# Ledger of designs, part 7: VH-VL binders against FAD synthase (ribL)

Target 1, 153 residues: FAD synthase (ribL), of Halorubrum lacusprofundi (b9lsn4)
Amino acid sequence: MTRVVAQGTFDLLHPGHVHYLEDAATYGDELHAIVARRTNVTHKPAPILCAEQRRDMVAALTAVDEAHLGHPEDVFVPIQRLDPDVIVLGFDQHHDEADIAAALAERGIDCRVERASGRDPRYEDELLSSGDIVDRILKQRGSDCDGAREGQR

## First folded at step 20 (VH-VL)

Design x1 (from t2 with heavy chain M100F)
Fold by OpenDDE, fold request of step 21:
Structure x1 (fold): chain C 153 residues (1-153), chain A 123 residues (1-123), chain B 107 residues (1-107)
Amino acid sequence: as target 1 above (153 residues)
Amino acid sequence: EVQLVESGGGLVQPGRSLRLSCAASGFTFKDYSMHWVRQAPGKGLEWVSVITYNSGTIGYADSVKGRFTISRDNAKKSLYLQMNSLRAEDTALYYCAKDFGYKSSWFYGLDVWGQGTTVTVSS
Amino acid sequence: EIVLTQSPATLSLSPGERATLSCRASQSISFYLAWYQQKPGQAPRLLIYDTRYKATGIPARFSGSGSGTDFTLTISSLEPEDFAVYYCQQGNDEPYTFGQGTRLEIK
């Protein structure tokens, strides 16, 4: 049995995440998703949702067999526990395949590194990033917060 | 409301068998690993057994291995503990407990507990 | 099996004081440690999971720290309802063993 791991923030789930996890699942028999803790998300804005909520949402996806919570500082701690055969990186993840491979080797983990394919929008107005969703929300609903304050004065 | 209710405890003689049940409500039972934990009178907590959410993994403490069998019925939202060859040292309050992990075989912590059912093994 | 040793066995403090409870593992358990509170006649209550994360409804005065073999539960300012027995439990390897407990009593 080939065990695959996918890791990410998975904030405000969108079709890009689904594609990533579905693609990751094709590399083995069992897919485990590791959801990053907020404290370990340093390369982009902090997630809106707590890790537990993100886990629950990821775990509900058909492509995911199990979902786990990550380490607050070291992404390799849960990977080492899982001892996967394949790590699938997201298309836009900043991690370099060679760096991950080296890190795994240093830890004695026999695991190959793959990268998921990207996904293009399938229809107009589709949002494929959490950041874009946040921006859309702010643009459409941000002004509503100002109106509610005027009514209470 | 999330709730676990144990039953099946009682007084038995050494060598006898007893079957404990735990009825779950208020959460999606099939998505969580379940545990048995016991506590002897005036003593600390002792982990007894685990069955993962999908029954893919089962574990036992050495003290009960070969004598106890954990099982679950997801349709009935029930957890069971078949206890055979009971010993005096098995005397305890037995708790059913839910793992915090959601669709995970990993242990996180037991976030829901029943009130327990008392098992007394005495000649 | 992994043995968890809690210290002290008994801790006597007054309301308002800081409580520090220790849990040591016989081998590394990474950060897979939970803390429980148990009051007389009640089932245990989960306080902390994965070393530092609070369960739902747990007051901010409770905090967890540590890694590897040494872990700490801290209560920043004791409330009367905090006097109880506290247990740690490791989730790194089966069996998922408990510590022997620390009794926090009122001085």
Scores: ipSAE 0.924, ipTM 0.961, lowest interface PAE 0.4, mean pLDDT 95
Fold by ESMFold2, look of step 20:
Structure x1 (fold): chain C 153 residues (1-153), chain A 123 residues (1-123), chain B 107 residues (1-107)
Amino acid sequence: as target 1 above (153 residues)
Amino acid sequence: EVQLVESGGGLVQPGRSLRLSCAASGFTFKDYSMHWVRQAPGKGLEWVSVITYNSGTIGYADSVKGRFTISRDNAKKSLYLQMNSLRAEDTALYYCAKDFGYKSSWFYGLDVWGQGTTVTVSS
Amino acid sequence: EIVLTQSPATLSLSPGERATLSCRASQSISFYLAWYQQKPGQAPRLLIYDTRYKATGIPARFSGSGSGTDFTLTISSLEPEDFAVYYCQQGNDEPYTFGQGTRLEIK
């Protein structure tokens, strides 16, 4: 039995997340997703939703066999607990496959590293990032902080 | 309202059997792991058994392994503990408890407890 | 099996004081530790899970910390309702053992 791990923030779920998890699931028999704690989300805005809610939403996806809350400081703690055969990185995730493989080897985890394919928009006004969803909400339902209103297009 | 209600406790002689039941309501029972925890009079909490949401993992404390059997009936939203070969040391208040982890085989924490059912094992 | 040892066995304090309760594991449990409060005649109440995350409805004065084998529950300023028995429970490996409890009593 081949155990696959995917890892991410999974804030406001969008089709890019679903594609990533579906692609990751093709690498084995059982897909486990690790949902990052807020403290592990750097150089971009903190997630809107709490980790428990994000994990529950991921756990409900058909492609995912189980979802787990990550460690607040060390992302490899849940990976070591799972002892996976394959880790699938997201298409745009920052880490080099070789760097992740080295970190796994240092920790004694015998695990192959792969990277998922990307997903282009399929629909004209589709949003494929949590940031874009937040921006759309603010434009349509937000307040004008300067008191002047721009027309919504 | 999320509730757990235990039943089936009583006074029994050593070597006899009892079956405990736990009726769940107010949540999607099939999606959560369930536990039995006991507390002897004047003593601390003792973990007894777990059955995960998918029944993929069943675990027991060493003190009850081979004598107790945990099971669940998701259609009836019920958890059971079959207790065979009872000993005086099994005398306790038995709690049914729910782990809060939605569709999770990992343990997070027991967020909902019943009020317990008392089992007394004595001659 | 993983043994959790709580200290002190009894902690006598007054309302308004800070309580510090310790839980030590016989081997590493990473951070997979929960804390519970139990008052006489009542079922336990989940306070903290995964070392430091508060359960729903738990007051801000409760906090948890630690890693590996050493864990702490802190109550920053005791309220009268906080005098109870406190248990830790590890979730790293079955059996999911409890500590023996710390009784927090009014001085």
Scores: ipSAE 0.741, ipTM 0.902, lowest interface PAE 1.2, mean pLDDT 92
Fold by OpenDDE, fold request of step 21:
Structure x1 (fold): chain C 153 residues (1-153), chain A 123 residues (1-123), chain B 107 residues (1-107)
Amino acid sequence: as target 1 above (153 residues)
Amino acid sequence: EVQLVESGGGLVQPGRSLRLSCAASGFTFKDYSMHWVRQAPGKGLEWVSVITYNSGTIGYADSVKGRFTISRDNAKKSLYLQMNSLRAEDTALYYCAKDFGYKSSWFYGLDVWGQGTTVTVSS
Amino acid sequence: EIVLTQSPATLSLSPGERATLSCRASQSISFYLAWYQQKPGQAPRLLIYDTRYKATGIPARFSGSGSGTDFTLTISSLEPEDFAVYYCQQGNDEPYTFGQGTRLEIK
């Protein structure tokens, strides 16, 4: 049995996340998703949703067999616990495959590193970034929030 | 409201059997690992057994291994503990508890507890 | 099995004081530790999971810290309702053992 792990923030789920996890699932028999905690998200804005909520949403996806919460500081702690056969990196994740492989080797974890394919937009007005979703929300609804605060003063 | 209700406790003689039940409500039972924890009178907590959400993994404390059997019926939202070859040291309040983990075989913590059912083993 | 040792066995403090409870593991359990509160005649209540994360409804005065083998539960300023027995539990390996408990009593 081949155990696969996918890691990510998975904030405000979009079709890009679904594609990533579906692609990751093709590398083995079981897919485990590790959801990063807020304190371990350092290369992009903090997630809007708490880790538990993000976990619940990820776990509901058909491609995911199990969903776990990550370590607040070290991504390899839950990986070591899981002891996966394959780690699948997201298409846009900035981690280098060689760096991850080296880190795994240093920890005595026998796991190969793969990278998922990207997803192209499939229909008009598709958003494939949590950041883009946030921006659209602000653009369409941001002015309404300012008006409601002025009325309560 | 999220709730667990244990039943099946009672007074039994050593060597006899007893079956405990736990009825769950207020949450999607099939998606959570379930545990039994017991507490002897005036003593601390003792973990007894776990069954994962999909029944893929089962675990027991050494003190009950080979004598107790944990099982679940997701359709009935029920957890069970079959206790065979009971001993005096099995005397305790038995709690049914829900794991915090959602669709996970990992242990996180027990966030929902029943009020327990009392098992007394005495000659 | 992993043995958890809690200290002190009994802690006597007054309301408003800071409480520090220790849980030591016989081997490394990473950060997979939970804390519970139990009052007389009641089921345990989850306080902290994964060393530092509060369960729903847990007051801000409760905090957890530690890693590896040494863990701490801190109550920054004790309230009357905080006097109870506290247990730690490890989730790193089966069996998921408990500590023997610390009784926090009013001085």
Scores: ipSAE 0.924, ipTM 0.961, lowest interface PAE 0.4, mean pLDDT 95
Fold by OpenDDE, last read:
Structure x1 (fold): chain C 153 residues (1-153), chain A 123 residues (1-123), chain B 107 residues (1-107)
Amino acid sequence: as target 1 above (153 residues)
Amino acid sequence: EVQLVESGGGLVQPGRSLRLSCAASGFTFKDYSMHWVRQAPGKGLEWVSVITYNSGTIGYADSVKGRFTISRDNAKKSLYLQMNSLRAEDTALYYCAKDFGYKSSWFYGLDVWGQGTTVTVSS
Amino acid sequence: EIVLTQSPATLSLSPGERATLSCRASQSISFYLAWYQQKPGQAPRLLIYDTRYKATGIPARFSGSGSGTDFTLTISSLEPEDFAVYYCQQGNDEPYTFGQGTRLEIK
């Protein structure tokens, strides 16, 4: 059995995340998703949703067999525990494949590194980033009172 | 309301068998790993067994391995512990507990507990 | 198996004081440690998971820290309802062992 791991923030899930996880699942028999803790997200704005909620949403996706919470500081701690055969990086993730491979080797983890394919928009106004979703929300609803937002939940 | 209710405890002689049940409600039972934990009178907590959400992995403490069998019925939202070859040292309050992990085989912590069922093994 | 040793065995304090409880592992358990509170005649209650994250409904006065082999549960200002037995449990490897417990009693 080939164990695959995909990691990410997975805030405000969008079709880009789904594509990433579906593509990752093709590299093995079992896909594990690791959801980053807020404190370990430093290259972009902090996620809107807590890690537990993000985990719950990721775990509900058909492509995902298991979902796990990440380490607050070291991304390799849960990877070490999982001991995967394949790590699949997201298309837009800033991690270099060679750097990840070197880090894994340094830790004695025998795992190959792959990168998922990109996801192109399929229709007009499709949003494929959490940031774009936030911006759209602010633009359309930023002036709305908190009470009006609760009614749409 | 999230709830676990244990049953099946009682007084038995050494060498006999007993089957514990745990009925779950208020959450999606099939998506969580379940555990048994016991506590002897006036003593601390002892982990007994785990069965993952998909029954893919089962684990036992060395003290019960080969004698106890954990199982689950997701349709009935029930957890079971078949206890064979019971010993005096098995005397304890037995808790069923839910793992915090959602669709995960990893241990996180036990966030829901029943009130326990008492097992007494005595000649 | 991984052995967890809690200290002190008994801690006597007054309401309003700071409580510091220790849990030491026989080998590294990374950050996979949980803390529980148990009051007499009740089931344990999860306080902290993954070393530092509070379970639902846990007051802000509770906090967890540590890594590897040394972990700490801190209660910043004790309330009367905080006097109980506290257990740590490791989730790094089976069996998922408990510490022997620390009894927090009122002075």
Scores: ipSAE 0.924, ipTM 0.961, lowest interface PAE 0.4, mean pLDDT 95

Design x1 (from t2 with heavy chain M100F)
Fold by ESMFold2, last read:
Structure x1 (fold): chain C 153 residues (1-153), chain A 123 residues (1-123), chain B 107 residues (1-107)
Amino acid sequence: as target 1 above (153 residues)
Amino acid sequence: EVQLVESGGGLVQPGRSLRLSCAASGFTFKDYSMHWVRQAPGKGLEWVSVITYNSGTIGYADSVKGRFTISRDNAKKSLYLQMNSLRAEDTALYYCAKDFGYKSSWFYGLDVWGQGTTVTVSS
Amino acid sequence: EIVLTQSPATLSLSPGERATLSCRASQSISFYLAWYQQKPGQAPRLLIYDTRYKATGIPARFSGSGSGTDFTLTISSLEPEDFAVYYCQQGNDEPYTFGQGTRLEIK
């Protein structure tokens, strides 16, 4: 059996997340997704949703065989427990494939590193990031300093 | 309301069998791993057995391997423990418990427990 | 099999005091450790999972810490309802063993 690992925040789910996980699943027989804890999300705004909720949503996706909560300090703890054959990075994840491979080798994990394909927009006005979704909500339904909603023209 | 209700306990002689049942309600039973945990009178908790949500993994404590069989019927929302070749040391209150991990083979924690059913093994 | 050893066996304290309960594993369990509270005649109540994450409805005075083999449950200021038996349980490997318990009793 070829065990594949994908990792991400998976906050407000969008088609980019689904594409990533579906593409990752093609690399093997069993896809395990690791859902980052809030404390490990330092390169972008903190997630809106709690980790347990995010994991439950990912676990419900057809492409995902199992979803797991990540470790708050060491992202490699769940990876070592899973002992995967393949780790698939997201298309736009900031990690360098060579750096990840080196970190895995240092930990004695015999694992191939791949990167998922990107997902182009398929529908007019489609949002493909949690940040864009948050921005849209704030623009259309958020309040300003006096409590009035700021609108878009 | 999430509930687990155990039944099937009783007084039996050593070497005999009992079958415990646990009826679940208030949650999607098929999506959660289920456990049996026992507590001998005046003693601590002892993990007995697990069956994962997809029945892909079944585990037992060494003290009961080969004698006890865990099973589930998702249509009836029921968990079972077949207890064969009972010994005096099996005397305990038997709890049915639910792991909170939705569709998870990993253990997180037992968030819902029944009231337990008492098994007494003596001659 | 992973053995969990809890200490002390009995801890006698007064309301308002800080309680510190220890759980030590015979081998590394990373951070896959849960804590439970059990009062006489009741089923156990999940307090904490994965070392530090509170279950739903658990008061802020409860916290967990540790890693590897050494874990701690802390109750920052004891309430009368907190006097009970506390168990740790590891979830790293089957069998998912419990510690033998710490009895927290009123002085």
Scores: ipSAE 0.731, ipTM 0.901, lowest interface PAE 1.2, mean pLDDT 92
Fold by ESMFold2, fold request of step 21:
Structure x1 (fold): chain C 153 residues (1-153), chain A 123 residues (1-123), chain B 107 residues (1-107)
Amino acid sequence: as target 1 above (153 residues)
Amino acid sequence: EVQLVESGGGLVQPGRSLRLSCAASGFTFKDYSMHWVRQAPGKGLEWVSVITYNSGTIGYADSVKGRFTISRDNAKKSLYLQMNSLRAEDTALYYCAKDFGYKSSWFYGLDVWGQGTTVTVSS
Amino acid sequence: EIVLTQSPATLSLSPGERATLSCRASQSISFYLAWYQQKPGQAPRLLIYDTRYKATGIPARFSGSGSGTDFTLTISSLEPEDFAVYYCQQGNDEPYTFGQGTRLEIK
């Protein structure tokens, strides 16, 4: 049995998330997704949705065998508990494969590090990031810039 | 209304068997891990057993291993505890409880409890 | 099996005071700890999971902290309804053992 770990914020779900998780699942028999706590999301805007809700949504995806809440200070705590065979990084995730591999080796975790493929847009008006979805909402239902202009209809 | 209702408790002699049931309502029973927890009169809580949402993991406290069997019937939304070779120290109020983790084999916390059913083992 | 030891066994305080309850594990449980409140004649109520995250409907005066083997439940200003027995439970490894309880009683 080959256990795969994927990790991410998984805020407002979009097709990029589904592609990542489906691609990660091809690396083994069981896909475990780790859903980041708000405190671990420091390299991009804070998530809109609470971690519990994000985990529930990820757990419902067909590609995902189980979803787990992350540790607030140490992202490797759930990874050590799972003891995976493969960790699959997201296409655009900021982590360096070599740095992750070194951190795993330091912790005695015998685990291969891979990176998922990206997903190209398939539809004219498709949004492939939580940030893009937020921007669209703000344009249509909030203030985009200069206060006078309203969102696209 | 989310509810757990235990039944099947009673007075039994040592060495006999008893089967507890727990009827669940108000949530999607098959998606949650279920536990038995007991409390002897005037004492604290003792974890007894777990069966995960997918029945992939079943666990027991050392004090009941080999004597008790947990099971679930998702079609009937029911949890069971078969208790064999009962001893005086099994005397307790038995709760069934639900872990709040949707489709999770990891333990998070028991957010819903029944009222309990009393088991008394006395010679 | 992981043993959880709660202290003190009994804590006598008045409404408005701060309560600090300890739970110590016989080995590391990382942060996989839950706290419960139990009033006489009632089933336990989940307060905190994963050391610090409040369950639904739990008042702001409840907080949890700790890591590894040493954990604390704090009630910042006691209300009359807070006088009860409190249990910790670890979720790191089966069996998912409880502590023996701390009785928080009115002075």
Scores: ipSAE 0.734, ipTM 0.900, lowest interface PAE 1.2, mean pLDDT 92
Fold by ESMFold2, fold request of step 21:
Order: C-alpha cells, then sequence, then structure tokens
Structure x1 (fold): chain C 153 residues (1-153), chain A 123 residues (1-123), chain B 107 residues (1-107)
C-alpha cells in the first residue's frame, strides 16, 4: 500500500486544487491531504476561510482519502505522523524537490518527492485561483467606500 | 440540535454482560468517529473505546480489551458497547461522545457528549 | 500508554484572576492535545483542540499553549461560571488517555 501526501492552503476551492489532488492520487493507493494553518501561509494573502472549514471541503473530494489539519509552525509534524511513501508538490509550488527530499531523509522518512502536472484553463471566464475569485466577488458584489456620502438630511 | 442519548445501563453481578446503546441525532452519523468514555463515581474521565467513521480503526483501553466490543449501525444512527465479563471496577457513568473531525481517522476532540448511562457491577 | 499528569490538583482563585493549568505527557504527543471543562452533574465540554484552537462557542478568555510534553490552559480573567474541573486528553496515540483533572475552585 502506497501512501501519498499532498499539501496546500485550499482556501476557496477551484479547478486547480481539484486537478492537483486528482493527479496526486494517481501516485498511490491512499491520498492524504494536509491543509495548512493560517500561520504557515506566508507567501500570499492569508486564507479567507478557517482551517477546519478548508479541511472539511478537501475531505469531501472523491480523490482524497483523508484530510488533515497542519501544524501551525512545523510543516513536517503531520508528515512524520503519516510517514508517507510519496509527497506530491503542486505544479506552481516553488520548493526544490531535492531540498524537500533531503529534509525528509534527515527525519528518517523514506519518501519519494514528485510534482503534479499543471491545469490549463478549459473554459472561457474560468477562475483558477482563490485571489481571482475574491476579485470577482468584490467587483460584482463589493461595497464602495469611495462613494461615502457626507451626512444625511 | 445535535444530540447523543445513552441507554442500557443498570445493576449487574460480576461476570455478567450488558449492552449499551447510544442514539444519535442532528448530524450525519456515518461521517464521524464515535467514542465511549467512562467516569467512576467521584473520579476522573477514562477513555474506553473508539470506532472511526468508516469502521477502519477500532480501539480499546487496556482495561477493557477482550471484554468490550464497540460497534455502530449507521442506518439506525446508533453506537453500541457490548460489555462482557463485567467487573466491579467497570462501575461508572458511561458517556457516548462524538469527535468533531468530519471523515477523519485522526482524533481532534469530543465536541458532543451524551448525559451518560450508569453501570453498577456489584455482588 | 501515554500518561497525562495535570497540576495543580486543586487551584483556588477569585473571579477576575488569571488561571494557569498544566498538563504534562509521559512522552511527546507533538501538539495533539484537547482540553475539557466539567461541572458537577454535567457532561464534559470541549474547550480546545490541537493545543490552542478553541472549540465553537468558547469565550476568548480561554487559551492553550505548549508542545511536546508540556501544555498549559490559561483563563485570562476568571468568571463565576469557570469554576469547574478541567481535563486534558491526548490524541496522538491510542489509547487516547485523559489527565486526572484539575479542580478550579473559588477562593
Amino acid sequence: as target 1 above (153 residues)
Amino acid sequence: EVQLVESGGGLVQPGRSLRLSCAASGFTFKDYSMHWVRQAPGKGLEWVSVITYNSGTIGYADSVKGRFTISRDNAKKSLYLQMNSLRAEDTALYYCAKDFGYKSSWFYGLDVWGQGTTVTVSS
Amino acid sequence: EIVLTQSPATLSLSPGERATLSCRASQSISFYLAWYQQKPGQAPRLLIYDTRYKATGIPARFSGSGSGTDFTLTISSLEPEDFAVYYCQQGNDEPYTFGQGTRLEIK
């Protein structure tokens, strides 16, 4: 039995997330997804949704066998607990596969590091990032503070 | 309203058997891991057993292994504890409890508890 | 099995004071620790899971911290309803043992 780990923020779910998890699942028999806590999301805007909600949504995806909440400071804590055979990085993740493999070996985790394929847009007007979804919502449904009126009569 | 209701407790002699039931309502029972926890009179909490949402893991405290059997019936939204070869030290209030982790075999925390059912094992 | 030792056994404080309750594990449980409150005649109430994350409806005055073997529950300013027994529980390895409890009582 081959245990696979995928990791991400998984804020507002979009087709890129689903593709990543589906592709990661092809590397083994069980896919475990680690959902990052807000404190570990340092490269981009903080997630809108709480970690528990994000984990629940990921756990409901057919490709995912289990979803787990990450550690607030040390990303390797849940990885060590899972002791996976394969870690699949997201297509756009900037991590060096060799550096991650070395960190895993240092911790005694015998684990292969792979990278998922990318997901090209398939539909006109498709949104493939949580940021794009937020921007669309603000454009269509957001309140304008610039138009604030001076006093009521 | 999320609710757990235990039943089946009573006074029994040592060596006898008893079956506890826990009726669940207000949540999707099949998607959550369930636990039994007991509390002897005037004492602290003691974890007894777990059955995961998919029944893939079943665990017991050493004090009850081989004598107690946890099971679930997802269609009836019910959790059970079959207690065989009962001993005086099994005397306690038995709680049914739900882990809040949706479709999770990892333990997070017991967010919903019943009011318990009393088991007394005495000659 | 993993033994959780809570200290102090009894903590006597007044409303408005800060309470600090300790839970020590016999071996590392990483951060997989939950805290519960129990009042007489009532079922336990989940306060905190994974060391520091509050359960639904838990007031802001409750917080948790720690890692490895040493964990703390803090109540920043005690309210009358906070006087109860508190238990820790580890979720790292079966059996998912509880500590023996700390009684927080009004001075």
Scores: ipSAE 0.720, ipTM 0.897, lowest interface PAE 1.2, mean pLDDT 92
Fold by OpenDDE, fold request of step 21:
Structure x1 (fold): chain C 153 residues (1-153), chain A 123 residues (1-123), chain B 107 residues (1-107)
Amino acid sequence: as target 1 above (153 residues)
Amino acid sequence: EVQLVESGGGLVQPGRSLRLSCAASGFTFKDYSMHWVRQAPGKGLEWVSVITYNSGTIGYADSVKGRFTISRDNAKKSLYLQMNSLRAEDTALYYCAKDFGYKSSWFYGLDVWGQGTTVTVSS
Amino acid sequence: EIVLTQSPATLSLSPGERATLSCRASQSISFYLAWYQQKPGQAPRLLIYDTRYKATGIPARFSGSGSGTDFTLTISSLEPEDFAVYYCQQGNDEPYTFGQGTRLEIK
């Protein structure tokens, strides 16, 4: 049995996440998703949703066999526990495959590193990033919060 | 309301068998690993057994291995513990407990407990 | 199996004081440690999972820390309802063993 692991923030799930996980699932027999803790998300804004909620949503996806919570500081702690055969990086993840491979080797983990394909928009107004979703929410609903505060003064 | 209710405890002689049941309600039972934990009178907690949410993995403490069998019926939202060849040292309050992990074979912590069912093994 | 040793066996304190409970593992368990509170005649209650994360409804005065083999549960200011027995449990390897417990009693 080939065990595959995909890791990410998975905040405000969108079709890009679904594509990532579905693509990751093709590399083996069993897909495990690791959801990052808020404290371990340092290269982008902190997630809106708590890790547990993000886990619950990821776990509900058909492509995912199991979902786990990550380590607050070290992404490799859960990886070591899983002892996967394949790590699939997200298309837009800034981690270099060679760096990950080196880190795994240093830890004695025999696991190959792959990268998932990207997903292009398939219909008008599709949003494929959590950041874009947040921006749209602010644009459409941000003004509503200002009006409610003026009425309570 | 999330709830676990144990049953099946009683007084038995050494070498006899008992089957414990745990009825779950208030959560999606099939998505969580379930555990048995026991506590002898005046003693600490002892982990007994685990069955993962999909029954893919089962584990036992050494003290019960080969004698106890954990199982589940997701349709009935029930957890079971078949206890064979009972010994005096098996005397305890038996808790069923829900793992915090959701659709995970990993242990996180037991966030829901029943009130327990008492098993007494005595000659 | 991994052996968890809790210390002290008994801790006597007064309301308002800070409580520090220790749990030591015989080998590294990474951060896979849970803490429970048990009052007389009641089932245990989950306080902390994965070393530092509070379960739902747990007051802010409870906190967990540690890694590897050494872990700590801290109660910043004891309330009367906090006097109970506390257990740690490791989730790194089967069997998922408990510590022997620390009894927190009122001085």
Scores: ipSAE 0.925, ipTM 0.962, lowest interface PAE 0.4, mean pLDDT 95

